VH-VL binders against Polycystin-1-like protein 3 (PKD1L3). Designs and how they scored, part 34

Target 1, 163 residues: Polycystin-1-like protein 3 (PKD1L3), of Homo sapiens (Human) (q7z443r523to685)
Amino acid sequence: TSLNMSTHQLTITVNVTSLEKSLIVSIDPDSPLLMTLYLGFQYQPNCTHFHLNITLPKDKVWQKDEEYTWVLNPEHLQHGIGTYYITAVLSERQEGAQQTPSLVSVITAVTQCYYWEIHNQTWSSAGCQVGPQSTILRTQCLCNHLTFFASDFFVVPRTVNVE
Key: E = the ipSAE of ESMFold2; O = the ipSAE of OpenDDE; V2 = 0.75 times the mean of E and O plus 0.25 times the DockQ between their complexes.

## First folded at step 25 (VH-VL; framework fv_levilimab)

Design d2 (from m1 with heavy chain T28K; at its last look DockQ between E and O 0.76; V2 from the best seeds 0.76)
Fold by OpenDDE, look of step 25:
Structure d2 (fold): chain C 163 residues (1-163), chain A 122 residues (1-122), chain B 111 residues (1-111)
Amino acid sequence: as target 1 above (163 residues)
Amino acid sequence: QVQLVQSGGGLVQPGGSLRLSCAASGFKFSRYYMDWVRQAPGKGLEWVSGIYYGGSTYYGDSVKGRFTISRDNAKNTVYLQLNSLRAEDTAMYYCARDYDYVWGSYRPFDYWGQGTLVTVSS
Amino acid sequence: DIQLTQSPSSVSVSVGERVTIDCKSSQSVLYSSKNYLNWYQQKPGQAPQLLIYKASTRESGVPDRFSGSGSGTDFTLTISSLQAEDAAVYYCQQYYSYPYTFGQGTKLEIK
């Protein structure tokens, strides 16, 4: 989904159905934009009321697809199963920078890292976490053990409101 | 008008150190990533280092652990500290303006400094 | 690291002729419909000058005889009608991933 960023903020609504998976939020602008994302549970957050925030683009990245990706691990989603709201507040427009409105593409997905547990003959996520360098294109798995790893990846439907 | 004016460099012996400076004017310096690129005599271009707005730094493999990039937004200046210099570090060093991260256009390296020559020789 | 390979390494062309320089990347530099690939012109004794950014957008002040095309891993710089002042070395560069990398350069001479 592409949005015309003529306003200074947008809200992303995501229904989280599992507390065992990580939520990946990708807000990809057509041109570089400085923005702050605020996370809320069961309410629309703002700059003064939120559970967690992040500034994008990320300061430390290795590839461009990481710049506007927010990885929310289970510990960040500990508030419960239900509706999460993400408000993205854009920096003020600077005169002379770019005349045409920027487009923004928003993608939300859930993912987890798994390994095959031989004893139980099942996939397990124990000791594994989705890393902060994960994107909608790749999952980084950080585990405290060495086994054969895999990951799942599901695009989560979301609602985006531009305000 | 946008300007990048470089200083520093010169002749140094192997193992020595130099500090390069790049003074920026004509734009909001703090909004831009900055980079250094070098060119050995008669050779191609090689990216050396970059610095982001938040202070994160990046380096080419050939200079990791020896070179340090930094910036002073109050002085509109980016620096490159060159330590443990080697003969293969001999090159013209350029500073370059990367893109605007606040409200840019993915238009990096649109302005370059005039270059400063670093010669490492015994 | 992403490797960029230019072809040809050198070329001699007469004024008025069409010139094409290719740049191939070892990995895709395309993301979300944006190609993170630049083209530069460098004349003797001068700093490089940006010609094309995002693979196909011409920098301000650059003559319209210069154009960039391609996507993903294959890119081309085209000079539709070569002028005498176009004698220079041309470089492609990717800024998709760190470390940033350049092609080896293409030396363009005028016959």
Scores: ipSAE 0.821, ipTM 0.913, lowest interface PAE 0.6, mean pLDDT 92
Fold by ESMFold2, look of step 25:
Structure d2 (fold): chain C 163 residues (1-163), chain A 122 residues (1-122), chain B 111 residues (1-111)
Amino acid sequence: as target 1 above (163 residues)
Amino acid sequence: QVQLVQSGGGLVQPGGSLRLSCAASGFKFSRYYMDWVRQAPGKGLEWVSGIYYGGSTYYGDSVKGRFTISRDNAKNTVYLQLNSLRAEDTAMYYCARDYDYVWGSYRPFDYWGQGTLVTVSS
Amino acid sequence: DIQLTQSPSSVSVSVGERVTIDCKSSQSVLYSSKNYLNWYQQKPGQAPQLLIYKASTRESGVPDRFSGSGSGTDFTLTISSLQAEDAAVYYCQQYYSYPYTFGQGTKLEIK
């Protein structure tokens, strides 16, 4: 996937089938790009009409796989199951000589944290959340208790459109 | 022409403090992350600290809690405040330009300051 | 923290010969087809100079006798046809994960 340097946006379409899992959106460029992502449920968002936004690269990270990763928890996805649109917009205009298009890698996945509930002898998500350091490589689990933990991770289909 | 001019070094006693400055010119300073790297006499390079565009700061294990990095984009200057200095902090301190987060390449430390010597003795 | 181990610690080689310096990372520094690893050259009394970034991309103005290779955890700096001015200390450095770290250095001397 290529993002033309003269083009200032692309749109990612993803179908969300569970409101209990977190959505991981990775939009990783070959070279650093400052961008804003806008989230819309069943409509294409823009800078004036969206549910939620984020600026990438993130300001607070510990590893490079975190810089262009947006973690959308169930609270962010309470609009429903169905089609979500993510519009990525370059905020900085490029002046002078035109450069080659940037190559952008787009991956979407869902993940959830579980712990072993000894009382019921089953896996549960209660008291655990997927944290902001989560990426397509690993899931950060933030729990308010000390027990054995695990997570799942599923890459999900998506469509990418470049304007 | 890219230039990083350092100042603020010197001799201090253990437990003392010192403030290092690095004045940048020849590039759009606010678009770059900035870092400090040190080198004790006869030793290798040690990354000390870094600062991101939104003000997030990062520190090496040996200096965390004692050193503070900051930047002033209006003055094109990055600072390193050295507190609770120890003999082990004796080193040449370099500021370095990290990469351009807005529209750049993943090429950190393409330009370095001339170095500022900090000596902690007695 | 990611540890970088260079080998050899020092080497003495004649002008015109080939030198290889290895850098081993305790964790992968590869993400999204990019290796977040650089090589630097430092001569006595000078600041380090960037030679290679992203493991294999030569910095502008660096002679083509310098090349970098490797991926993930294993990296190599190669100097073909060594010149007298190449005597220096060479460092690898990862910028994948904070804290950023350097290898211990490899001292290259001319016989």
Scores: ipSAE 0.694, ipTM 0.863, lowest interface PAE 0.8, mean pLDDT 87
ESMFold2 (binder alone), look of step 25: mean pLDDT 92; pTM 0.942

Design d3 (from q5 with light chain Y36W; at its last look DockQ between E and O 0.72; V2 from the best seeds 0.72)
Fold by ESMFold2, look of step 25:
Structure d3 (fold): chain C 163 residues (1-163), chain A 122 residues (1-122), chain B 111 residues (1-111)
Amino acid sequence: as target 1 above (163 residues)
Amino acid sequence: QVQLVQSGGGLVQPGGSLRLSCAASGFTFSRYYMDWVRQAPGKGLEWVSGIYYGGSTYYGDSVKGRFTISRDNAKNTVYLQLNSLRAEDTAMYYCARDYDYVWGSYRPFDSWGQGTLVTVSS
Amino acid sequence: DIQLTQSPSSVSVSVGERVTIDCKSSQSVLYSSKNWLNWYQQKPGQAPQLLIYKASTRESGVPDRFSGSGSGTDFTLTISSLQAEDAAVYYCQQYYSYPYTFGQGTKLEIK
């Protein structure tokens, strides 16, 4: 039995409209699945042409919603406002018998950490960053000061293509 | 046939050390997370430690800083180093196979070793 | 840490009867339509054995008389038409968040 390579890859397309917010990419397979994600700005990336990559599931997590979550901060998105492509290359499984299909769900969102600046009476992001434990359920805020903080969270449109 | 064969254990004094071993066979060891679970005499189960595919380690609050989990994929073996032992560490220690992170199912602890008794007594 | 509380602590029933064991979680273990909760059976002198994972999926080789239900924070193991071999301690366990935790156990005796 030959493996069809197109059944082990998917592409996520997302439009980034702000360079100050972090992008949360959450992939939720129904069964454990090893994958490598590649990021491209305005082109479809692959294993030899990409801006950034990650291997999922992450090796250091505290909660299941962190395992398949990629946090892309503004420094990771410095290529511009516009369309980002994420190619997820799924692990090849050598077949001696037929395998059940893998079901995968994808959610993309943007988030930003804020604190209340009492003298200006406004929310500010200075000294705060979205941390690596952030997920679609919660935003980890890493601040270099002890203040009251909050975050926003907005699900953004994306297109998913299974190849 | 999936097997987890445990060794080590025994009687030690408070403050002493032991190294528990769990040798795996019948499956692709490097694809599985591995864990240790203990059970004090007459008590329930307590998760002790786990180790991920990339080597990241996790510990229960009662053992953090004293116990160290490790794995050797070439030998298909997971280890638990028990240091600074206390009387409350007396328990049956089980190794257990967590799930296969590559193409498995989300069903941890589907296979267990037979247990290794650790007794910490003056 | 996520605490799991089982009830009852023990039960003694006759062969053929139905038993329900509850497990309550201090916080939700539901994520992405999966409940990260298992049930284990431990017979005297043996290691625990997996019965049910993801709250309701029976492990291979587990008799149909065992079933799991519930979602979020409230879970139930149901054992119908009990057999003498079902005498054991039953544990629920969450694997949503580290540290993993077990319920306190429910001892099932068959009279």
Scores: ipSAE 0.609, ipTM 0.823, lowest interface PAE 1.3, mean pLDDT 85
Fold by OpenDDE, look of step 25:
Structure d3 (fold): chain C 163 residues (1-163), chain A 122 residues (1-122), chain B 111 residues (1-111)
Amino acid sequence: as target 1 above (163 residues)
Amino acid sequence: QVQLVQSGGGLVQPGGSLRLSCAASGFTFSRYYMDWVRQAPGKGLEWVSGIYYGGSTYYGDSVKGRFTISRDNAKNTVYLQLNSLRAEDTAMYYCARDYDYVWGSYRPFDSWGQGTLVTVSS
Amino acid sequence: DIQLTQSPSSVSVSVGERVTIDCKSSQSVLYSSKNWLNWYQQKPGQAPQLLIYKASTRESGVPDRFSGSGSGTDFTLTISSLQAEDAAVYYCQQYYSYPYTFGQGTKLEIK
């Protein structure tokens, strides 16, 4: 999905159905763009009313696919199962900086890290967390133990409104 | 017009230290990532270090723990502190403007300083 | 780290001839339909100059005889009709991941 970023902000709507998984939000612009993302639960957030925020591009990254990716762990989604809203507020356009309107692709996905629990003969996420360097392309798993690990990955349908 | 003017460098003994400066003008300095690239005599280019707008720093493996990149946006200057210098650090050091992260284009390294020679010799 | 290997390491070509320089990366530098690879020209005693960014976009002021192509791991810089002033060393560089890395360079001489 490609969106015209000539407007000042956009809103992403995501239905979260599990509190045990991490939400990955990727906002991929065709050109560098400073923006602030605000998270809200069951309301549309803004710069004065939000649960959590982040500025993109990330200041600390190792690869380009990390720059515009927001990883929301279960602790960030503790508000409950339901509809989350993300408002992205863009920086003001500067004269001469970009002649053509910027386009943005938005992708949302959920993921978790698992290991095989031998005693219960089941996959468990205990002691594991999705790392902040996770992207749409790869999942970083941070665990406090050493076992065989796996991850799931599901693209979550979302609605994007441009204002 | 965009300008990067370098200073510092010179001759130093192994184990010594130098501080390089790169003064920027002609653009909004705070909007850009900045990098250092070096070139040993008769050799190729090697990326040394980079600094982001938020202060995050990155280093090549050969200089980690010895070199420190910093910036002063009020002075439109990026610095490279060279400590524990080795003979293999002998090179021409260039500062370079990376891309504009606020509302720019993915167009890095479009402007370079004139270079500063660092010679490490006993 | 991403390794970049250029070929040839050196080449001597006559004015008016076509020149191609290849750059191979140890892993893909493609993301979001963008190839994070640059080409530079460095003349003796000068700082490098950006020629091509995002693999195929010419920097402002660069003659149209210079062009970049390729995707993923294989890239090529082409000079359609070599001029005397094109004698220089050319470098490819990836800026997809840290640390940024350069190719070893290709020395282009004029016959």
Scores: ipSAE 0.816, ipTM 0.913, lowest interface PAE 0.6, mean pLDDT 92
ESMFold2 (binder alone), look of step 25: mean pLDDT 92; pTM 0.939

Design d4 (from k3 with heavy chain Y101W; at its last look DockQ between E and O 0.80; V2 from the best seeds 0.71)
Fold by ESMFold2, look of step 25:
Structure d4 (fold): chain C 163 residues (1-163), chain A 122 residues (1-122), chain B 111 residues (1-111)
Amino acid sequence: as target 1 above (163 residues)
Amino acid sequence: QVQLVQSGGGLVQPGGSLRLSCAASGFTFSRYYMDWVRQAPGKGLEWVSGIYYGGSTYYGDSVKGRFTISRDNAKNTVYLQLNSLRAEDTAMYYCARDYDWVFGSYRPFDSWGQGTLVTVSS
Amino acid sequence: DIQLTQSPSSVSVSVGERVTIDCKSSQSVLWSSKNYLNWYQQKPGQAPQLLIYKASTRESGVPDRFSGSGSGTDFTLTISSLQAEDAAVYYCQQYYSYPYTFGQGTKLEIK
């Protein structure tokens, strides 16, 4: 899905239903943009009141699908099950000439890494984490043991507001 | 007018060091990623290194651990420190402007420096 | 690493003729409706010059006879009516994944 982005801000709301899955937030613009994202639980965050922030594009990436992806692991989401708000704010604007809004594509998804636990004959997430190179296209699994690995991936509902 | 003026090339012995400079003008330097690309005599182009506007650095496999890219936004200059030079590092080295993270398009290498020759021989 | 293979390696054609140069990527360079692939022209003794970015967008000042097409893994540079000054080496380049990589080049000569 593609949305227009203006010089004001963009707010994404997403309902988190599990405290064990990671949330993947992708905000890919049609042209390079510097933005800061702020995370809030049950409130709309801003630059002075937030739980967590990130500056996009990321400083250390290896592929373009990583540049505008925020990976929020369970430790980042332990504020509770419910509605999380993400406010995206553009860092600078050109003064003078009238500007058209930038187009951005916003996708949110949840994912979790698993390994096959031979003793219990089941999939487990113990010792596995969703890594920072994860994107809408793929999940990086970082596990502290050597075994068979897999991941799930589900696009989840979100709403996007522009002001 | 966008300009990238390079300096610092020359002849160096194997194992030696050299520092390349690229002075930028005609654009807001701090908003651009910057890269180095090299071309060995009679060969094609090889990306060498890049630097994010905030200072994160990237390197090609053939130079990782030996070369260091840096930038000085106050001087509008990007540098490439070449250490532990080998014969296969002999090439024309170009600096190039990557894209603008604020007001650009995804169009890297729209401007190139004139090139500086590095020759590694005993 | 993403490998780019150009074909042909060289070509000799007459002024006014149409030339196509292909670039095949070992992995897709498409993300979010954008192909992260450029074309460059390099004349002897000169730095490369950007011709086409995002696979199909012509850089300012580049003549209309140059066009780019393709998506994902298969890309083409077309010169629709060759001029004498177009003799050069042409490179494709991906900027989807680090390390950035170039094709091996296609040498274009005038007959």
Scores: ipSAE 0.584, ipTM 0.820, lowest interface PAE 1.3, mean pLDDT 86
Fold by OpenDDE, look of step 25:
Structure d4 (fold): chain C 163 residues (1-163), chain A 122 residues (1-122), chain B 111 residues (1-111)
Amino acid sequence: as target 1 above (163 residues)
Amino acid sequence: QVQLVQSGGGLVQPGGSLRLSCAASGFTFSRYYMDWVRQAPGKGLEWVSGIYYGGSTYYGDSVKGRFTISRDNAKNTVYLQLNSLRAEDTAMYYCARDYDWVFGSYRPFDSWGQGTLVTVSS
Amino acid sequence: DIQLTQSPSSVSVSVGERVTIDCKSSQSVLWSSKNYLNWYQQKPGQAPQLLIYKASTRESGVPDRFSGSGSGTDFTLTISSLQAEDAAVYYCQQYYSYPYTFGQGTKLEIK
């Protein structure tokens, strides 16, 4: 899905139904673009009112698909099950830098890392966390133990408003 | 016009050190990633190091732990510190402008320095 | 690391003829509909010059006879009608993943 960012910001709405999984947000611009993302729970965040923020592109990446990916772990989503809002705001220094509107692709997904718990004969996520280098293409699993690992991946429906 | 002017380099013994400089002009230096690429005599191109907009650095495996890339935006200059030099480090070293991270078009390496020769020999 | 392999390693062609140079990557360099691959021309005693970026976009000032094509892992540089001044070494390069990597180069000579 491509969005035309002709204005200063866009808002992404995501319904989170599990507190056990990480939320992956990918906002890929057609061209390099500096932006700040703000997270809110049950309200639309802004630069003065938010729970968490991040500046994209990330300063440290190993592949291009990481540059505009935000990984929100369960601890970042501790506010509860419900609707989360993400507002992406372009940096002020970019005002007037381009005459042509930029296209942006937005993808949201949830994922978790699992291992097989032999005693309970079930998959468990205990001791495992989705790493910050995870993207919509790959899940990085950081665990404090060694075992056989797997991951799930689901695209989450979202709505995007451009303002 | 965009210019990258290199300095430093020269002849050095194995284990020695050199510092390369690349002075930029004709563009907003702070908006660009910068990289170093080298070419051994008669050989191909090898990416050496890069510096991200926020200061994060990247290195080729062959130079990790020995080379250090840095930048001074106030002086519009990128540097490459070469330590523990080896004979295989002998090459022409080029600085290159990567793409504009503020509002670019993923158009890297459109400008190169003139190159500086580093010779490591006993 | 992403490995780039060019073919051929060298070629001799007459003026006016069509030339194609291939570049294959060990991994895809495609993301969000953008191919992070460049082509360079290097003449003796000179720094490399950018010819093509994002696999198919021609750099400003580059003659129309140069073109880039391909996607994912397979790329091609084409010179539609070779000129004498096109004698050089050509390199492909990926900037999708660190470390950045180059092909081994293709030496193009004029018959």
Scores: ipSAE 0.762, ipTM 0.897, lowest interface PAE 0.6, mean pLDDT 91
ESMFold2 (binder alone), look of step 25: mean pLDDT 92; pTM 0.942

